# Designs tried in a protein design chat: VHH binders against Acidic fibroblast growth factor intracellular-binding protein (FIBP). Part 37

Target 1, 363 residues: Acidic fibroblast growth factor intracellular-binding protein (FIBP), of Homo sapiens (Human) (o43427)
Amino acid sequence: TSELDIFVGNTTLIDEDVYRLWLDGYSVTDAVALRVRSGILEQTGATAAVLQSDTMDHYRTFHMLERLLHAPPKLLHQLIFQIPPSRQALLIERYYAFDEAFVREVLGKKLSKGTKKDLDDISTKTGITLKSCRRQFDNFKRVFKVVEEMRGSLVDNIQQHFLLSDRLARDYAAIVFFANNRFETGKKKLQYLSFGDFAFCAELMIQNWTLGAVGEAPTDPDSQMDDMDMDLDKEFLQDLKELKVLVADKDLLDLHKSLVCTALRGKLGVFSEMEANFKNLSRGLVNVAAKLTHNKDVRDLFVDLVEKFVEPCRSDHWPLSDVRFFLNQYSASVHSLDGFRHQALWDRYMGTLRGCLLRLYHD
Below, E stands for the ipSAE of ESMFold2; O stands for the ipSAE of OpenDDE; V2 stands for 0.75 times the mean of E and O plus 0.25 times the DockQ between their complexes.

## First folded at step 24 (VHH; framework vhh_7b18_3)

Design w4 (from u2 with T28E Y50F Y113S; at its last look DockQ between E and O 0.40; V2 from the best seeds 0.00; counts 0 for: pae E 13.4 > 2)
Fold by OpenDDE, look of step 24:
Structure w4 (fold): chain B 363 residues (1-363), chain A 124 residues (1-124)
Amino acid sequence: as target 1 above (363 residues)
Amino acid sequence: QVQLVETGGGLVQPGGSLRLSCAASGFEFDDYWMGWARQVPGKGLEWVSFISSKGYTEYQDSVKGRFTISRDNAKSTVYLQMNSLKPEDTAVYYCARDSLETYDSWEGWSFDSWGQGTQVTVSS
């Protein structure tokens, strides 16, 4: 039963096309020109004057609505504008939508340190209007500030406060997470990666490497200010140093290699390459873990993963399937190592890393 | 030292046009957003128009469609073409450099430097 929300009163007419133009940062004049080019006059029989008036009216409306869009729940509760719920959702979703090209430029950067010049440069580089860049940046910042003060699930908090779809909320969670941890994403070696790739990794990290993942509210009053899903578990990161034994102890390394090779013999197309490069790959993966103890090194996580694992495998032309097999066995074989005492730590690390690496591995 | 020198002001009749120029020196001109502000005696400074380093422009609503801001980076000069002038446009016009402040603190246009101003008078 489609609850016909009988809106008694003047329904605010929202033209989605005009809204798009507005969101894209076009002036009224430019918007009108674009609409004319689209053939709207021929389709509607309207005059240019009417089109201009119509566009202007919409822009005025959107301007008034923008304040409400900064706090989407207010849009739902306000009585000034009679907007159907479906349209409200659309307004909110579209307002907070972002361009992938834009987010790639700002991903991992401090949202508080953006300059007009920076946005101008991004605008020029991407072809996105500066107004649109500003809106998107402000949205990122706004969401960041709101959820920074909140405890609990980052995605849930975003959904609750901004009424975004699950997908969009997850995206914002990734953006916030990257901004908070300042992951470097702009290096040349990472240019082949999409926002989606990073977002995927973010999700895994949020789920497994944050304080929220451990389920225990930090009793430390100083930790009370940290978003559980936004901050990496510092203790976990510090503990990762213990994994060095896997490569520092020759016996463990050799045994680990033997186990992996035994398991993968006849299963990998690149077995010889894997065997030859096992020590290097293992050292790479373990060293990445060891570096995560410092915030500065956390920033280079993705670059390190690409350089230490992705590129070597690509260089040896590993199919994705072999990478998967290797990572699975590499991770699992550690459980058979006598004397290794950090299995849980290893699993927490490699469980996430495996997923990330597979996503980062593009054929 | 940052120096901004405005020229082009004067007396004009309603409906007339003026072109203001601002010569900038003492800083990397192409790195800064430039703009114009105006002040009516007894009133506060109001921004009129700004232009980004890459040519993005913004206008106060009251001047939209009438004023055009432009810049010549080679000459380190910013211009304000003022058409269809109204008595309400009477003010001292200042060339201004926008502060390179962080976007986080941006509540609008901010000025870190401005010239001595040029008087624009629109009167019958």
Scores: ipSAE 0.306, ipTM 0.725, lowest interface PAE 1.7, mean pLDDT 89
Fold by ESMFold2, look of step 24:
Structure w4 (fold): chain B 363 residues (1-363), chain A 124 residues (1-124)
Amino acid sequence: as target 1 above (363 residues)
Amino acid sequence: QVQLVETGGGLVQPGGSLRLSCAASGFEFDDYWMGWARQVPGKGLEWVSFISSKGYTEYQDSVKGRFTISRDNAKSTVYLQMNSLKPEDTAVYYCARDSLETYDSWEGWSFDSWGQGTQVTVSS
């Protein structure tokens, strides 16, 4: 069994390839079969019997280790396993990693309790093993449960309690933010979007539309203690009704169109299409804001953005550069509208919405 | 009132076969994962097999290839077909219902209801 010593540390049985197989939900028998297919017997000179025993020993170690992985700071401070700090970080990061196909199936859904039947459905649909689906879902639930009642930065809280990389902590922040606010992501019109697209939008909304986004710069150590990044700022959402004047007042709508068209003439390949559709596009974007005002359910935000802006622009074959020029000027021109008194509200709304729309605009 | 009633146990010679049945009532059978566990003399309770609500099956290594779990949702019944029986399969076999709660690993079954058991004896 001397050849398999190259896969085992001094006192802790950690082979990273076997760890991956365990995380992916393979039985010992199936993991051995996959390891044989990889050519490890030829590389090491080991027998199949030795490989079976080694795989079983690794799985037993991982099984014992798993409780510590549920509370990562405990892994750093335990005395049973002698694991270098860099390898501990890798074990934690890989344990909390998730598949794109899986997260896309659960994004925006409740994380409190789920049925095993739902996970069966997802496993069948995605081809991800049921065991891996369960691990990923339980990781989402575990993170949500820890942070749901915590004040302060969502990303920082996740990083501190789960010791995840910055990127993965931001991804989990997006997952719990979506689950808390119950955004619809599963509609047919949204199937072209990746988790990364939604996570990008979540980061903008967390930064700009939550209770933690308001107020003056901190000068007091307690300035953010009662704010929670998971909760949308309800006063902001209620105030969005004031933006409706931009499309309800015919003179403001006409002036806004005139300012945008004047600024973009000669700069936009789809200028004629934009000019013809300006009022419909503006009504769409403003009515999204008004819809957020009229109910506490913001679930349809992404469906509405796609229907009211992305699909019309795609139908007229706007290149991304023209979408960017339009959104920049559409947003900026409001500052030149005499009689419009909600520039700060508009900037807060459109500052996030522009970024989201640009990210959502692809095939 | 959850009820699980096992039948089909008995005495067989090594190499023989038995088919266990578990009639379930008092709950929405189609939504639940179902399983079999056994109490081997002188040992603790050990899981044998389970079947998910969608028909995914797992078996402990010692019974793979010999035992087959199945379910009939129309009859609210779980079956365990046991072939090539060995003396070490001698045990009381229990039908069990798993919790609807999501769990964090395969090894974390959360069985919340059990039958009374049926004796299987494999003796020459």
Scores: ipSAE 0.000, ipTM 0.287, lowest interface PAE 13.4, mean pLDDT 83
ESMFold2 (binder alone), look of step 24: mean pLDDT 81; pTM 0.816

Design w5 (from u2 with Y32H S105E; at its last look DockQ between E and O 0.48; V2 from the best seeds 0.00; counts 0 for: pae E 14.0 > 2)
Fold by ESMFold2, look of step 24:
Structure w5 (fold): chain B 363 residues (1-363), chain A 124 residues (1-124)
Amino acid sequence: as target 1 above (363 residues)
Amino acid sequence: QVQLVETGGGLVQPGGSLRLSCAASGFTFDDHWMGWARQVPGKGLEWVSYISSKGYTEYQDSVKGRFTISRDNAKSTVYLQMNSLKPEDTAVYYCARDSLETYDEWEGWSFDYWGQGTQVTVSS
């Protein structure tokens, strides 16, 4: 017989609290201790011996289910009459859920190169059990391995193959996107940023800077398109060096500054600081674009954005509202530069970059 | 090239103690997780304990509080101190090296090299 056949004959009540303890990597003994501390014996009238037996029974059931949780469509189709669909969705969603502290430590690192030594260090640093660290890392690897060779929407592929909620699928898309492009996230300058901050930026980049972002069907039916959402659009990145004219042409730089200063006079509390630093800020943002033609410089994107924009603005104590006003006018004023021939490229770059910079600007 | 040699098995009475040792060679011992597994008569192979390169330990629930895993990196040696032994602990005990680079999702932690095993017998 199979583990599935045995489970069908031994259906048990699934306790969400015990499932969480199992996912968190507690032994049966430690899980019982935590359940006792919660007051469950007083609430239910159960003895400690009954609680231990119940916990062991749940753990055995979860161990039997785990191989099916690695392939959620198999779980759904094989157990649909034993476990209601809403309960199955809960089991799947919770199995693939992750701790913020854990994902923040591994974000952007190669998922196929994790070592037992690295997971030990992360477990010690975060206080998350080693078993839970291993489960989370393996989930990231499993999702990455399934989707790395697939065409189409990254989020849709994850949802289809793992039956995750839209939100969790978007989080996994961000995780695999970062791992594929190896973005640096661990530098000291970046430690104030959460996974949510990086995931927000990843969503914008997946939407706007990947091959899927071009959004056009091939006009030639026998042509092949590589529309993998994990890969940045290399032609777009190569074209970004053309934006250097905005800071290399002195007349264009001066006119851009004049347009922004005229629009923001009387509207910015930090106007004097902005006016004095405009050229340095613009050079920073445009040079980030020009560097993206090299994959090494792509990896440093967030370090560069923090160093060249976020830190200068924080040093001058810009409120978030002034950052938003500046970025909006900085981006929009380029449309008034006659002779600048890269408007669509600029919009694609700054449309995403503005959102990222606003998200990165916090304390 | 990789070699794991267990010693310290034998016959003990219930409630007795044994200390198993595993001498390792042929690899960078300091970087590897090490562990113990056992094959109980009539049962499959089951893990007993792990110790990470940094000294983090895990134990099967049935041995927690009775068994202690430790390592001496200077001697490239892993130990398993086994106290309060029960007849159910009768098994062949294997020292094993955990893989650094691969993870077998279906079997949990993956041992890639094993010793010859040492017999532990607990007779009433």
Scores: ipSAE 0.000, ipTM 0.247, lowest interface PAE 14.0, mean pLDDT 82
Fold by OpenDDE, look of step 24:
Structure w5 (fold): chain B 363 residues (1-363), chain A 124 residues (1-124)
Amino acid sequence: as target 1 above (363 residues)
Amino acid sequence: QVQLVETGGGLVQPGGSLRLSCAASGFTFDDHWMGWARQVPGKGLEWVSYISSKGYTEYQDSVKGRFTISRDNAKSTVYLQMNSLKPEDTAVYYCARDSLETYDEWEGWSFDYWGQGTQVTVSS
């Protein structure tokens, strides 16, 4: 029973269902038709004319509120509309909510270069109204523009300026992070991944691979890195090339293999496969790191991870548990390598990569 | 060279109908959103309607339910069917091309080319 929460009095009446229709980009006419089909006339005893009027009134209200929703704190401080705080929160949360199908189409793309044609194509592909696509895209862009100028926690900044829930703020942080770093997500090999998977990886990367992860903001005014959580740590990325020694030095590679195999013998169902493919897997993982030194290759991070690690393991039918065991031991065994000098770097890299790979390793 | 040529304007009585046509040339028509704007003498240009490449349409509130925008990509032509015309609809109507650029404004579109316009006069 969709309880029409009718606020009685000087309170701005907000029908959540109508708001949903509005957010979904339906015209008043279409919205009325949908409401009629839902049985609202029978439920309420209202006439079609009343329903039309009611819907129009709501749409007018939402249109007026939209400018405030672009800056959610203004909605809280404005005196024009009498909206209870809970409803304000709802309005904001729903306004900034997005369709997963939509975000998957735009994830990793430069938000400033979105064209009308692109949105039209996405709308057609997803079945989401163009108006809704536009709203969602604009929301992404808006949030991006606001937070790109801010220092500190990306999630916190989003929450403070847009008053979004933690979940939604984290999602937006991921979107912004992906857009900023231009991660490719649209390739066929990545189609099995959900936004949630990418968002998970984003969170790890933001926490571990950005400047914010290392603590103090660079005091260098000339540092182009204005956003600590949005930008990858360039120094870190440059240092990753040092990890090549793990695969370039035959002795280290062999020793590393030996340590991992010794540790995992009898523990993995796919031990033979692991042993046979150890060098290839290690080369893959290390080479991914080395590529990150170049901005051009950063965008291909996920594709490379899938191609160099996920697919090979899947091909050999690794259970997730074995992948976990392998990655844990693979990472940990490096600490036992005499002569390897980049343990901290390794840990920073593999700590994040391990989590990402495990998340990416699903059917 | 991009060219937009409007036709179909004229004098009509209140309640009457007109159909405007805009023939486009000099660009890939099906890649662009197209639209109509109108200008009353002494007033600013106001958008009336636009149509996406895929047929999504938007209308100014004042013309909703009365005007219908359509396009024929094969003919590189955009149309504006105007029904139930009112004296307030009197204006020069311009066909416009929307750029393929990003948009920042809600209910806005970026016009980069315009026709010469066609006069629509609604009078008893």
Scores: ipSAE 0.427, ipTM 0.774, lowest interface PAE 1.4, mean pLDDT 90
ESMFold2 (binder alone), look of step 24: mean pLDDT 80; pTM 0.807

Design w6 (from m2 with S106E; at its last look DockQ between E and O 0.01; V2 from the best seeds 0.00; counts 0 for: pae E 25.3 > 2, grease 25.3 > 24.2, placed apart)
Fold by ESMFold2, look of step 24:
Structure w6 (fold): chain B 363 residues (1-363), chain A 123 residues (1-123)
Amino acid sequence: as target 1 above (363 residues)
Amino acid sequence: QVQLVETGGGLVQPGGSLRLSCAASGFTFDDYWMGWARQVPGKGLEWVSYISSKGYTEYQDSVKGRFTISRDNAKSTVYLQMNSLKPEDTAVYYCARDSLETYDFEGWSFDYWGQGTQVTVSS
């Protein structure tokens, strides 16, 4: 009944510093030790015994709150905890927050019991407590399971059902998108990339390469737009084989090179390197499209982009501005190719790919 | 970390000239497109001029032929030469850096701004 006494009729006391320590997976004893080292006893005049007792009371409250944090709208509407709305938002946002080092270890992996069994290894590797790793993984899985069958905007659905900020909801959208499509992110050559880099690319792919990206208005009241942001548009991926003509047809390849070189002469510092490597760069980018068609398996997309474009350009020391100029002209010049009949497909493919490549091109 | 410091603003008569300077630090200046925007009294923030990393320039229609943007990569500095000034040019002028992280690289997207310098055109 002591727990009942805490919750009835009074504002629930929430110490944000203690909440962070609880989320990070520290025991009460370790949390108290950390707070003592920070000078809290001098700051407040409290004894260590009072700090221990207060920390324990907070942990008990957080443990009881955790069930509600799994379904955030229920936290807002329950009658047991007397928590102001701004505090509720803080509790929810912090509960769903994650560590960069953790998300980088699991990004693109299946959100299943098999991956959850690996959390001990991830905890050891990253230095993040196992309890925090479990919370973060369970949050990713929980969000995935709620939204995997939902129509509409992935970001909006996450915001509606978990009451997360726009920024955090976008991050979760990227996480579940990667998990659903099983993108490889852990290869050695990808280790220079942050979660933010992958999340940026995910947002572009969600916007442009999913079934939700097909926005044709219905002409029939019973017609439904298939707006499933989680899944790549399989018909789009199948069609990407048609882009192969840009490098298989010698005349189109030569004309494409000629148009790009004419447009960029005098504008690139690396013009000679670009001219010498044009056909290899174009084959690389077009063959990424063909691989997406052939395997219907997007696992290697980021490995391929880094190997076929980022590494060659980095090896030749392209400044980012020259990469931007090249990609703009490379993409735009296809519109001037007589006999090429897949402009909409090309624009859809390269519109996303240009943004991804520019984001991936950094130190 | 990124710093943009504008100088050269002031009070000038209609038909006069001013040269704004923007000293940049904390990033690889040569790689970035740079620009100027202004906050006109009674109107919102509006784009003025833009210069690419290679020196190609764009101007909004209202300033074409009167304003000239330039850059000195050795000094990490961008300039705005403003000639034939009109009372309508009265504004706080901001130096700005183009974002390299947007996926819409056909457009203008500023991510860092200076504190601004006041230009007043009045008699």
Scores: ipSAE 0.000, ipTM 0.089, lowest interface PAE 25.3, mean pLDDT 83
Fold by OpenDDE, look of step 24:
Structure w6 (fold): chain B 363 residues (1-363), chain A 123 residues (1-123)
Amino acid sequence: as target 1 above (363 residues)
Amino acid sequence: QVQLVETGGGLVQPGGSLRLSCAASGFTFDDYWMGWARQVPGKGLEWVSYISSKGYTEYQDSVKGRFTISRDNAKSTVYLQMNSLKPEDTAVYYCARDSLETYDFEGWSFDYWGQGTQVTVSS
């Protein structure tokens, strides 16, 4: 029973269904048609004319509200529309909600360079109305522009300025983070990954690999207002080159292999495969780290992870549990390597990478 | 060189109809959004309608239900069917190419437009 909460009085009537139609980018005419198809006339006894009028009225209202939705705090403080707080929250949340299919198409792309043609293509590909695509894209862009100028927690800033739920704010944080770092997500090898997978990785990266993660607020006021959570820690990325010693030094590599194999013997179903491929896997993981010093290579992070680690493990039919055991031991064993001086760096790198890899390694 | 040439304007009585045509040349027509704008003397340019490369259309509220934009990619031509014309529709109508640049919140981003065609709606 779609409780048409007919708010009697000066309360702005918001039909959730009509709002959905509006957000989905349907014209009034199309919306009316869809409502008719849903059986609303039979259910309510309303005439087509009444339905049209009702739909039009809602659309007008939503159009007026849209400006306020661009700055959600304004919606709360405005006196023109009498909207209950719960409805305000709903309006905001749904307005900023996005289609997974859409975000997957734009994820990692520069939001400032989105062309009309691109949106049109995405619309055609996904079946999402162009209007809806535009709204969603604009929302991404809007949020990006606002938070890029802000210091502090990306999620908090998004939540504060746009009044989004924690979940949605996290999603937007991921979107912004990916856009800022221009991670390639559109390659064929990555098509099996969902937005959720990327968002998970983003969260880990934001927490561990950004400037905000190191807790030291740049004391230099003149330091370019780099959003601490949007930008990867450049120093960290540069330092990652030091990890090359783990694969370049034969003794370290052999010792590392020995430690891992000793620890995992009898525990892995794919032990033989692991042992045989250890050097390659290690080289892959370490090389990914070494490449992150360059922006171009940062863009290919996920592709590289898939190619250098996920695919090889899948090819050898590693169960996820074995991948987990391997990554845990692989990471931990480095602490036992005499002469390796970059333990903290390693932990920072592998702590995040491990999580990402496990997420990327899903059936 | 990008060229847009409007035709089809003229004098019409209220309630009448006109069909504007815009012949485009000098660029890959299929890749661009096209549109129509109009300017009343002494007023600013206002967008009337636009059509995407894939055929998505939008209209200014004032012309919704009366005007129809269409395109023929084979002919590199965009059309504006104007029905139920009102005196308020009197303006110079310009065919415009929408830039391939980023979607602007303000709607139309025209990078090229024609010389315009006069539409006069008068009794």
Scores: ipSAE 0.226, ipTM 0.684, lowest interface PAE 2.2, mean pLDDT 90
ESMFold2 (binder alone), look of step 24: mean pLDDT 82; pTM 0.826

